# Ledger of designs, part 45: VHH binders against (R)-2-hydroxyglutarate dehydrogenase (hgdH)

Target 1, 331 residues: (R)-2-hydroxyglutarate dehydrogenase (hgdH), of Acidaminococcus fermentans (d2rju7)
Amino acid sequence: MKVLCYGVRDVELPIFEACNKEFGYDIKCVPDYLNTKETAEMAAGFDAVILRGNCFANKQNLDIYKKLGVKYILTRTAGTDHIDKEYAKELGFPMAFVPRYSPNAIAELAVTQAMMLLRHTAYTTSRTAKKNFKVDAFMFSKEVRNCTVGVVGLGRIGRVAAQIFHGMGATVIGEDVFEIKGIEDYCTQVSLDEVLEKSDIITIHAPYIKENGAVVTRDFLKKMKDGAILVNCARGQLVDTEAVIEAVESGKLGGYGCDVLDGEASVFGKDLEGQKLENPLFEKLVDLYPRVLITPHLGSYTDEAVKNMVEVSYQNLKDLAETGDCPNKIK
Key: E = the ipSAE of ESMFold2; O = the ipSAE of OpenDDE; V2 = 0.75 times the mean of E and O plus 0.25 times the DockQ between their complexes.

## First folded at step 18 (VHH)

Design l6 (from i8 with R98K T107R; framework vhh_7xy4_2; at its last look DockQ between E and O 0.86; V2 from the best seeds 0.77)
Fold by ESMFold2, look of step 18:
Structure l6 (fold): chain B 331 residues (1-331), chain A 121 residues (1-121)
Amino acid sequence: as target 1 above (331 residues)
Amino acid sequence: QLQLVESGGGLVQPGGSLRLSCAASGFDFSSYAMAWVRQPHGKGLEYIATISYSGTRTWYSDSVKGRFTISRDNAKNTLYLQMNSLKPEDTAMYYCAKLIRTPEGYRYDYKGQGTQVTVSS
């Protein structure tokens, strides 16, 4: 079984190799994404491919895969919108994805950004990097055990974030569209309005539903406590970026942290040092450092998350090859 | 055992009103977000409205916002859709749906026969 794995960084290679010990595939890992005819043609001689979200299995590339004899399409992602699923089914491709991976990876990043903003560590370490060791009033901090932390979205990731903040001593409240049972020891489920009015820190872990629009609107921000911290490591579309910029500039938000941006493809993964950013809102966000912290979609870039995604992808391929089905089959 | 039973549809003139009901049984209704969807003749399913488990949050498609109101009575396991200012474009089979969490968001699990709404002069 020859498997071509796209979008693999050098630090991930040992994980691909280690996970393969139980499967014995003939794997080839490339840093390239499936986004051109040339990268689709790299699959010549391969039985299966493992894609990333920046891989586009469109009609053109699927036609190339069919001609080359590729049989299985795997994606090591929870999202599947990068695959033309209807056309792939028409061509007869079995497909599988990774619906869940380490929720700790995302939750920990969100907690990290929140704590950096609460304790002013980006501000302070940027100054000490320039040999300025003076202490000023902006560095004065509230301890997280004296904070209420609001978690919007109490799925797997949100519950881990709630547990971590609870373990740090915070009062944790949360909101979800479903009643979430079994969380009482670390989180009180309340209404969204109560999250907004009571929270010193709000972290977003809700899905983006196009029909519902953004969760963080100007109205959402107006209802937050003055000087509160907001973190979004979920989906960029959940946040009205212009509204957040205005809130940080006015001091309504004491800080904003994110791992995602609506339209992030224009900047993430690129070295744009010394250049003007194409999106003027992103330019403003960068200029608000250190009150705004941006990580470039690193949430799943951890040892456990990559291990989960690779192991599940390898297992999905085994199941499809041996039985024609698997629990994570697309459709 | 799971059942969703829609009712309250009918024929109505443009500008009229109808109230749809959905009786739910066989699951813990009060713990789930619920939705209304519709299927116009010869078209795919169209999202109408969603309501959170407690009823404190509601969402509407742009086509019905301001005209339709989703509500629920958890004591009676019943979902409602009040439809005002009806237009010919609202003609469709209406279904209530239980929301199911997925890795990408939600999907709508509709199991009833639906109730027909026809808006015609």
Scores: ipSAE 0.703, ipTM 0.907, lowest interface PAE 1.3, mean pLDDT 93
Fold by OpenDDE, look of step 18:
Order: sequence, then structure tokens, then C-alpha cells
Structure l6 (fold): chain B 331 residues (1-331), chain A 121 residues (1-121)
Amino acid sequence: as target 1 above (331 residues)
Amino acid sequence: QLQLVESGGGLVQPGGSLRLSCAASGFDFSSYAMAWVRQPHGKGLEYIATISYSGTRTWYSDSVKGRFTISRDNAKNTLYLQMNSLKPEDTAMYYCAKLIRTPEGYRYDYKGQGTQVTVSS
């Protein structure tokens, strides 16, 4: 079976190839995204396509795939909004997705940001890189083992984050909409108010629910400990960005780390060095470095996460081809 | 055999109040977030309110904020919805719903048979 993989970065290619040893596909990996007629036409001669989030399987492209004889459409993402699923079904395309990535990838990044803020490594390393080796009062840090870490959202990612912090010796408390079983050894479940009251570090790993709105509100921030660190590697919409900025400016927040922004598409993936950002809130966030640390949505940009999404995709394809169904079939 | 049994619905005048109850059985009620949803006649399902497993967090739709209160008694495996200042537009079949976690968020995997609420002069 010939498989066209879209949006494959050079660093990811070895993973695609290595994972394919088990499956034996004839794979072609391209850096291009499915976003034009021309990129859709690249699927000529291929039996299956593996998409990513910024690939758009719209009606036009699906028609092209149908014309070209593509049989299977896979996405190596949990989200499927980039696919016109109804039309794809109408055209008879079996489809599959990847519901979960490496929870460690995101959890570790969150922990990293928290630790950078706690130990002021962004501040210090940026200075020493300029050959300033002076030690100042700002560099004084609390050890994480003397911190209470609050985890909001105790799903797969939140639990891993909790485990990591616990392993580092921190007191870990957490809150979830559901009661989580089997985590008592490394995380004590408490109310959100208690999380806010007691935590020196809070990391968010909750899903975004439109009806519920942002989790991090002015009220949320008000209830936090003065000087506490907040980390959001979940969804940008979970945070009132303006409120966070104000909190950092006032010193209410000692630091803010994020891998996501509400409206991040305007900046992430772009080299805007020397330019003023269109979104003034983003400009302010950037200006608050090193108290604000922004990573450009790198949570899943890891060897394990990529491996996972590739393997699951390959397996999805195999299952679909052999049985007409798979556990991750888009229904 | 999961069951959710709603009760407490009825006919009320505008401005009136009702308290709905939902008796849960067949699952660990105390571990799950629960929700109330409603379906007006001829319309789709509408979200009303959600409550965390412990009852410490609640969420409401804008349409019912300030008027409705979701609560629970885990010892009794019962979910409640206090509805005050009822309006004609609140007329609907009301359902108790069990939430589950999904990769994309939360969804309802089960709801009861519902109880009819009619607000009319």
C-alpha cells in the first residue's frame, strides 16, 4: 500500500520510516500541507493519505482524492475539524484519527516551564549568555520540594504532571471535575479553591469547554497565592490573557508559562522578529519576559509523541484495510 | 444497569419555582460530574448546568444563571435542580445526564427519561 504523509518535518522523517518497518508500507513523506489543489494532487497513485491538523480535507480536495483513487484518509491528530467528515463519508472514504498523544510530552513541557520560572533559569541563562555572571536577589529561588503544586485537570496529562512534580518532592494537590481513582500516592484531590489557596505552582491540564469559558479568570487569579506561578500548556481559551497580564504586572503572579495562546495562529509558526505583534496582548506577554515564558505550541513536538501518532495512524490504516474498521475510526 | 430517573416536573405559572430531582443508580454516582439538560418541543438539546463530582464546582448556561441552582447529594445518589423565576421559555423536557471524559472534553453518555416542565399562565 502506498501512503502519502503530509506535513512531515525533517526531524520526524526517521520516525515515520522506523515505524514503517513493522507495516511495510510504501510511504512518501512530504513537508507540504494539504491546503491547495496542487497538494491534493500529490496523492496521485497513493492508496492512503495521512494528514495533520493544518491539512484541509475539504470538498475540493476530497474530490481530487476520489478522482485519484485514494482509498483511505487518516489524520494523526485528535481533532478532525480539518476534515469534511460528512462529505468524506459520502464519498465512501474510511477515516481514522489519533485520539491521544504522549501525555509526557505536554506534561514535561509544563513542568519545564514551571521549573524555569521557579528557578529563574530563563532570566539567568539569558544574562550569562551575554557574559553577565552576577548573582542578584531576583535569582533566589524556592526549591520545588518546598512547594505545593496544584494541578487543575487530572486527565492523562495532568496525572503525569502530578507524578513528575511528586517525583521531584513537591506536595501535589489536584482538582478535576471527576473523581480520579488510584492517584492518592502522588496527588491529593481537593477543591479548586483549595488548589488556589495553597499552591505555589499551578499547572492547567483541563479541557476547554466553550460553555464553561475560561478557567483562569480574574477571580481565579485573585484567589492564588501572591507570587505563585501559573502554567498553561492546555488551551489558550482557558486563560483570560488580559487578566494574566495584569496579574504578572502587579506581581500577583510571579510567573506565567504557556505553550498555547488564545488566537495563537496569528503568531505561532511565524518569524516575527523585530515586528510589532498585531495582538497587543501578545505584545505585552512577550514584553513580560522573563516572567512570562511562551513556547510556540511544542507540547507534542517530541520523539515519543510523533512516534505515537505515526504508529497509531499506521495501525489504523492496517485495520481499516484488513477489516474495514478500526478502534479509531471516524464515525 | 445504569439508571437516571428524573422527577419534580410539572405545570407552573411564570415566576414560579420547581425543584427537580434525579435519582441515580447502577454506577458510582459520587465519582462523576453530572449535568442537567433540556429539550424544548421541536428543538434540540440545550445545556443547562453542570456540577463536579464533589459538588464544589458548578457551571450554568447564560439562560439560567441566577435563576437555577444545580446541587447534589452523593449520599443519596441524587442530583437536584432548583428552578426559580421560571419563564415560558423554560418549558421543556428536562434530563439528568451523566458526564464522561473524552479526548476532546466532556460528553453525556447517558441521560434519563426526563421530566416535563411547563411554564404557562
Scores: ipSAE 0.775, ipTM 0.923, lowest interface PAE 0.5, mean pLDDT 95
ESMFold2 (binder alone), look of step 18: mean pLDDT 90; pTM 0.903

Design l7 (from i8 with Y108F; framework vhh_7xy4_2; at its last look DockQ between E and O 0.74; V2 from the best seeds 0.71)
Fold by ESMFold2, look of step 18:
Structure l7 (fold): chain B 331 residues (1-331), chain A 121 residues (1-121)
Amino acid sequence: as target 1 above (331 residues)
Amino acid sequence: QLQLVESGGGLVQPGGSLRLSCAASGFDFSSYAMAWVRQPHGKGLEYIATISYSGTRTWYSDSVKGRFTISRDNAKNTLYLQMNSLKPEDTAMYYCARLIRTPEGYTFDYKGQGTQVTVSS
């Protein structure tokens, strides 16, 4: 079984190789993403591909894969919108994804951004990097043990974020569309309005459902406590970016942290130093540093998350090849 | 064991109203988000409305927003859909569905047998 793995960084190679010991595939890892006809043609002679979210399995590339004899399309991502699923099914491609990987990776990043905003460490270290060691009033901070932290979305990632904040001594409340059992020791499940009313820090871990729209709207922000912190390491579409910018500019939000942006493909993964960003909202977000912290979709870029994504992808391929089905099949 | 039983469908004239009910049993209804989905004859399923476990959050497809209202009574284990200003294109089999969490979002794992709604002059 010959497998082409796209978007692999040098630091990830040992993980791909180590995980392969249990499977024995003939793997080739390339740094390229599937995004052009040329990168699709790299799959010549391969039976399967493993994609990332910045790979686009559109009709053109799927046609190329069919012509080249590619049989299986795997993605080491929880999101699948980069694959034209209907067309892939029409062409007869079995597909599978990675529904869950280290929830700690994403939760930890969200906690990190929240704590940097709460304790003003980006602001302060930016000043000390220029040899300014004066202490000013903006650096005065509430201790997290005196904060209420609101978690919107109490799936696996949100529960890990809740556990971490609870372990730091915060009062933790959370909201979900389902009643979540077994969280009582570290999180009180409340309504969204109560999260908005009471929280000094809100971290978003809800899924994006297109039909439901954004969760962080102007109304959401209006109901938040003045000066509260908001963090989104889930999906960029959950947030009305213009509304968040306005809220930071007015001081309604004391800080905003994110690992995702709606339309992030235009900037993430690129070196745009010295250039004006095409999206004016992203230009404004960058200009709001250090009240706005942006990490470029790094939530799953950790040792454990990559190991899990690779292991599950290899297992998905084995299951599809041996039985025609797998638990993580994209329907 | 799990049961979702829809009722309240029927024939109605354009501009009319119907109220659908869904009786739930065999699971902890008050812990689950629920949805109404519909299937016009010969077509795929269309999501139309969802409601959180407590009833405090609701979402609607653009095709029904402003005309339909989803609600629930957790004491009676019953889901409702109030349909106003009905149009011929609302003609479909209507299903009550239990939602479950997935990594991508949520999906339904059970739907009932459905109740037919026909909007005809």
Scores: ipSAE 0.695, ipTM 0.905, lowest interface PAE 1.4, mean pLDDT 93
Fold by OpenDDE, look of step 18:
Structure l7 (fold): chain B 331 residues (1-331), chain A 121 residues (1-121)
Amino acid sequence: as target 1 above (331 residues)
Amino acid sequence: QLQLVESGGGLVQPGGSLRLSCAASGFDFSSYAMAWVRQPHGKGLEYIATISYSGTRTWYSDSVKGRFTISRDNAKNTLYLQMNSLKPEDTAMYYCARLIRTPEGYTFDYKGQGTQVTVSS
């Protein structure tokens, strides 16, 4: 079976190849995203395509795939909004997705941002890189074992984050809309208000639900401890960005770490050095360094996460081809 | 077996009040977030109120905010919906729903038989 993989970065290619040893596909990996007619036409002669985020399997591209004789459409993402699923089904395409991949990748990044802010390593390393080795009052830090860490959202990622902080000696409390069982050894479940009241560090790992809106609101921030650290590696929409900026500026927040932004497509993936950002809120966030740390959506940009995505995708394809079904079939 | 049994519906005049109850059985009620959903005649299902497992967090649709209150008694395995200032547009079948986690958020995997609420002069 011939498989075309879109949006493959150079560093990821060895993983695609290594994982394929078990499956024996004829794979072609391209850096291009499915976002034009021309990129859709790349699928000529292929039996299957593996998509990623920002690959758009819209009606036009699906028609091209159908014309070219593509049989299977896979995405190595949990999200499927980039696929016109209804039309794909109408055309008879079996589809599969990757519902979960490496909770550690995101959790570890969140912990990293928290620790950087707690120990002021961004501040200090930026200075020493300029050969300033003076120690100042701003560099004084709490040890994490003397902190209470609040985890909002205790799904797979949140639980891993909780475990990591617990392993570092912190007191970990958490909140979820559901009761989570089997976590009592490393996380105490409490109300959101209690999380806000007691936490020195809060990390968000909740899903974004449009009907519920942002979790981090002005009210949320008001209830936090003065000087507390907030980390969001989940969804940009979960936070009121303006409120967060104000909180950092006022000192209410001691720091904010994020891997996601509401409207991040305007900046992430781009080299905008020396340019003014179009979104004034993003400009302000950047200006608040080192109190605000932004990573450009790197949560899943790890060897394990990529491996998992690829393996599951290859398996999905195998199952679909052999049985007409798979556990991760898009219904 | 899992059961959700709604009660408390009826006919009320505009501006009136009703209190709905949902008796849950056959599962660990205290561990689950719950919701009230309603379906007007000829329309789709609408989430109107959601409550966390502990009852400490609640969410409401814009259509019912300030008028409806969702609550629960985990000791009694009962979900409640206090409905005040009822309007004709609130006329619908009301269902108690058990929520489950999804990658995108949550959905319900079970709802009761429903109780009819009719608001009319």
Scores: ipSAE 0.708, ipTM 0.891, lowest interface PAE 0.5, mean pLDDT 95
ESMFold2 (binder alone), look of step 18: mean pLDDT 91; pTM 0.917

## First folded at step 19 (VHH)

Design o1 (from l3 with Y53S R57S R101S Y106S; framework vhh_8emy_2; at its last look DockQ between E and O 0.02; V2 from the best seeds 0.00; counts 0 for: pae E 14.9 > 2, placed apart)
Fold by ESMFold2, look of step 19:
Structure o1 (fold): chain B 331 residues (1-331), chain A 121 residues (1-121)
Amino acid sequence: as target 1 above (331 residues)
Amino acid sequence: QVQLQESGGGLVQPGSSLRLSCAASGFDFSSYAMAWVRQAPGKGPEWVSSISSSGTSTWYATSVKGRFSISRDNPSKTLYLQMNSLRPEDSAVYYCARMISTPEGSTYDYRGQGTQVTVSS
């Protein structure tokens, strides 16, 4: 079976090859994304494709795939909105995705941003990078073992974040819509109001549901402790960006870290050095560095996450080819 | 299309009971877990209780355990909250919410307009 894998970076190649040992596919990995007629035509002679979020399986590209005899469409992503699912079903393509691949990867990034803000390492290293080694009062830090850390959302990722902060010695509290069993050794489940009132650090690990709107509103921020740290590595739409900017500017938030932005497609993945950003709120967020830390949706860009994405995609293909079904089939 | 309509709120004395109802329409009620969420003036929303789609499992916030009881009747597409031994701190607008499981965890995707519960002397 011949498999074309799009959007593969040089650092990922050894992982694709190692994972294939168990499966024995004839794989070709290309750095290109599926986004033009020409990149769709690269699938000539292939039975299956493995896509990424910047691959667009639109009607044009799906028509090309059908003409070329591609049989299976896999995506190594949790999101599937880059695939025209209705049209792909009409053309008869079985499809599968990777619903989750490393809660640790995302949780670790959130912890990293929180700790950089707590210990002022972005501020300090930015100065030492310019050969300024003077110690000032802003560098003085509370140790995390003397902090209360609030986790909003106690799904798989939030529980890993709670475990990590607990392991660092913090008092950890958390909120979720269900009572979560089995977390008592590392997290006390409390109300959202208690998270807001007690936490020195709040990390967001809740899903975004459009009908529910943002979780982090002006009211949310008003109820937080003065000078607290907020981190969002979940979904950009969970926070009111303008409200967060105002809170950082006033000192209500001591720091804000994020791996996601509402409308991030306009900036993430692009080199915009030296340019004014189109979105004025993003311009303000960048200008607030180092009190605001932005990573460009890197949460799952790790060795274990890529390994899981690739292994699950290979297994999905095996299951689809052998049985016509798999646990991760896109319906 | 999805509609949730709460009722049964009112003004009561401390120690009283109330029964809230939520009429559901526009979706397959028996396929979804459901929750009650409340919001007091000047406070953020607070989860109160949840019930599995079949009704066999129930969950409660610590503040209401032993006093409140959630139930559902799938044939009539109705969710209930029996509220006993009411306290002034239970005063809030109570919302019925539909639960979903997502890759990030459990949440709710729809809620009703709410029903006011006021507990005063």
Scores: ipSAE 0.000, ipTM 0.295, lowest interface PAE 14.9, mean pLDDT 90
Fold by OpenDDE, look of step 19:
Structure o1 (fold): chain B 331 residues (1-331), chain A 121 residues (1-121)
Amino acid sequence: as target 1 above (331 residues)
Amino acid sequence: QVQLQESGGGLVQPGSSLRLSCAASGFDFSSYAMAWVRQAPGKGPEWVSSISSSGTSTWYATSVKGRFSISRDNPSKTLYLQMNSLRPEDSAVYYCARMISTPEGSTYDYRGQGTQVTVSS
């Protein structure tokens, strides 16, 4: 089976190849994203495609795939918003996704952003990089063990984040729509209102549900402690970006860390140094550095996460090809 | 030149209401979040309320929540603080402050001369 893998970075290629030894696919990895007719046409002669975030399997590209004889569409992501699933089904494409990969990859990044904001390391290191070694009042920081950390969403990633913060000595409270068992030793489950009221740091690890909209709204922010830190390494859509900007500008939020943006495809992956961003909200976010920290969707950009995504994708393909079904089939 | 001028303060009885105003000039008022801060004799400055540049978001200190309301009119470059159910502990000089974002965090770089609010029987 010939498999075309999109958006493969050079550092990831060895992982793709290593994982393929078990499966024996004829794989071609390209750095290109599925975002044009031309990139869709690259699938000529291939039986399957493995997509990633910011690959758009829209109607146009799906038509191309159908014409070319592509049989299977896989995404190595938990999210599937980049695929017109309904149309793909109409065209008869079996599809599969990767519901879970390394929770540590994302959790650790969230913790890192939180700690950077708490200890003002972005501020201090940016200054010392310019050879300013003066110590000022802003550099004075709380220790995390003297903080209450709120975790919104206590799935796999949220639980890992909670564990890490607990290990660091923080008081950890969390909220989930479901009662989570077995976490009592490192996280106290409470209401969202209590999380907002008590937390010095809040990290979001909830799924995005389109019908529910953003979790971080103006009301959410109003209920937070003054000067609290907010971190979002989950989904950009979970946050009202404008509301967050206003909260940071007013001082309501002491800091905001994010690895995701609503509409991030317009900026992430691009070198726009020295340029004004087209999205004025993104421009404002950038201007709020070092109180706002943005990573360009690096949560899953780890050795373990990539390995997991690739392995599961290869297995998905095998299962679909052999049985017509797989546990991670997009239904 | 940036100018902020507070008005509307006075001596009132407990339970009464006051509306403070702050006239802004010399800058793009609509581009800045604004805040009210108060200082009582012998005490440090206390944050009272903030409002986003657009006026869409507002925040209040716990001590005034439910009693005070911050608002702004960007066309007239005016900030307001409606104070209801006033208490003796609300007595202070109230300052209008322009909020700015700095690497050290959100603060204010300009404030007015203040207006005295005294709540007494």
Scores: ipSAE 0.045, ipTM 0.554, lowest interface PAE 3.1, mean pLDDT 94
ESMFold2 (binder alone), look of step 19: mean pLDDT 88; pTM 0.873

Design o2 (from l3 with I100V; framework vhh_8emy_2; at its last fold request DockQ between E and O 0.84; V2 from the best seeds 0.80)
Fold by ESMFold2, look of step 19:
Structure o2 (fold): chain B 331 residues (1-331), chain A 121 residues (1-121)
Amino acid sequence: as target 1 above (331 residues)
Amino acid sequence: QVQLQESGGGLVQPGSSLRLSCAASGFDFSSYAMAWVRQAPGKGPEWVSSISYSGTRTWYATSVKGRFSISRDNPSKTLYLQMNSLRPEDSAVYYCARMVRTPEGYTYDYRGQGTQVTVSS
């Protein structure tokens, strides 16, 4: 079984190889993403591909895969929007995904961004990197134990974020569309309006449901406390980017952190130093550093998350190849 | 055993109102987000509206926004859909559905038998 793995960084290679010991696939890992006709053609001679979220299995690339004889499409992601699922099914591709890999990885990054914004460490360390050690008023900070932290979305990731902030001494409240039982020791479940009214820090861990639209709208931001911090390490579409820019510029948001952007494929994974960004909203977000912190979709770039994604993907392929089905099949 | 039973459908004229009810039993109704889904003859299922466990958040399909109102009464374990300004294109079997979490979002694991709504001159 010959497997082409896209979007693999050099530091991840040992994990791909170690996980393969139980499976024995003939793997090739490439740093390229599936995003052009040329990168689709790289699958010549392969039976299966393992994609990432910035790989686009659109109609063009799926046609190429079909012509090349690719049989299985795996994605080491929980999201599957990068695959034209309807067309892939029409062409007869069995598909599988990774529904969960490490809630801790994503939650920890969200907490990190929140704490960097709260304690002004990006501002401060960027100045000391230029040998400016002056202490100014902007560096004065509130301790997180004196903050209320609001968690929007209390699935696996949101609950881990809540537990971490609780462990740091914060008052933690959260909101979800379901009643979440068993969280009372570290989180009080409240309405969204109460999260907005009371929180000094809000972290977003909700799914994106297209029919529901963005969660962070101008109205959402208006209801937040003046000077509050917002973090989105979930999905870029959850946030109205223009609204967030306006809120940071006016001081309504004291800080904004994100690991995702709506349309991020145009910038993430690229070295664009010295260049103007095509998307003017992203240009504005970058210009708002250090009040705005952007990490380039690093949520799953950890040892445990990569191990989970790879193991489950290899197992999904084994199940599909042996039985035509697997628990994580994309329907 | 999860049970959902819709009622309140009927034959009405355009511009009329109807209120659909869904009686729920066999699960902790007050902990679940709920939805209404409809299916017209020869069409696939169409999502109509959703409501959070407490009723504080609601969502509507564009085709019904401003005309329909979803609500719930958790003590009586009942889901409602108030349908105003009904149009012929609203004619369908209406199902109430229990929502469950998936890694990508939500889906439905149970729905009732449905109640027929027919809007005809």
Scores: ipSAE 0.768, ipTM 0.933, lowest interface PAE 0.9, mean pLDDT 94
Fold by OpenDDE, fold request of step 20:
Structure o2 (fold): chain B 331 residues (1-331), chain A 121 residues (1-121)
Amino acid sequence: as target 1 above (331 residues)
Amino acid sequence: QVQLQESGGGLVQPGSSLRLSCAASGFDFSSYAMAWVRQAPGKGPEWVSSISYSGTRTWYATSVKGRFSISRDNPSKTLYLQMNSLRPEDSAVYYCARMVRTPEGYTYDYRGQGTQVTVSS
């Protein structure tokens, strides 16, 4: 079976190849994302495609796949919003996704951003890189063991984040729409209002529900402690970006770390050095460095995460091909 | 066995109020977020409202915001939907649904038989 893998970075290629030893596919990995007619046409001669985030299997591209004789559509993501699933089904495409891939990858990144902001390492290292070794008042920081960390969303990623912070000695409180069992040793479940009231650091790990809108609103921010740190490595849509900017500017937020942006496709993956960003909010975020730290959606950019995504995707394909079904079939 | 039983529906005039109830059994009600969904004839299911396990957070569809109120009583394992200022477009079968986590959000794994709400002059 011939498999086209989209959005594969050079450092990921060995993982794709190594994982394929067990499956024996004829794989082609390309750095291109599925985002144009031309990239869809790359699937000529292939039986299956493996998509990632920011690959768009829209009606146009699905039609192209159908015309080209593609049989299977896989995404190595938990999310499937980038696929017109209804139309894909109409066209008869079996589809599968990857429900889980290394919660540690995202959790650790969130913790890293939080710690960078807490200890002002971005600020300090940027100065020492310029051979400025003076210590100033801005560098003074709290130890995490003297912080209360609030985790909003206690799914798999949120729980790992909570565990990490707890391991570092922080007091960890959390909130989820569900009651989570078995986490009492490292996280106390409380109301969102209590999280906001008590937390020195808040990290968001909730899903984005369109109907519910943003979680981080002006009201959310207003209820936070002055000088608190906010981290969002979940979804850009979860935050009111303008409100966050204002909060940072006013000092309400001591810092903001994010791995995602609402509308991130316009900037992530691009070298825009020396250019003014088209989105004025993004420009402002960048200008607020080092109080605002942006990583370009690196949550799953780890060896373990990639391995997991690839293995599960290959298995999904195998199952679909052999049985017509798989546990991770998109229904 | 998970069971959800809706009640409180009926025929009412526009502008009137109804209170729906959902009796839950067969599971740890207090640990689950719950939702109301409705379905009108010829239309697909429509989300109406959700409530967190503790009742501390609530969400509403734009179409019902300000008019409907979701609440719960965990000790009695009951979910409620207070519907005020009812409109003809609110006419539907209303279902109580148990929410469960998915990788990218939430879905419903159980719902009741529903209760009919008809708003007509």
Scores: ipSAE 0.830, ipTM 0.948, lowest interface PAE 0.4, mean pLDDT 96
ESMFold2 (binder alone), look of step 19: mean pLDDT 90; pTM 0.904
OpenDDE, look of step 19: ipSAE 0.776; ipTM 0.918
ESMFold2, fold request of step 20: ipSAE 0.755, 0.752, 0.747; ipTM 0.928, 0.926, 0.926
ESMFold2 (binder alone), fold request of step 20: mean pLDDT 90, 91, 90; pTM 0.906, 0.914, 0.910
OpenDDE, fold request of step 20: ipSAE 0.827, 0.829; ipTM 0.948, 0.948

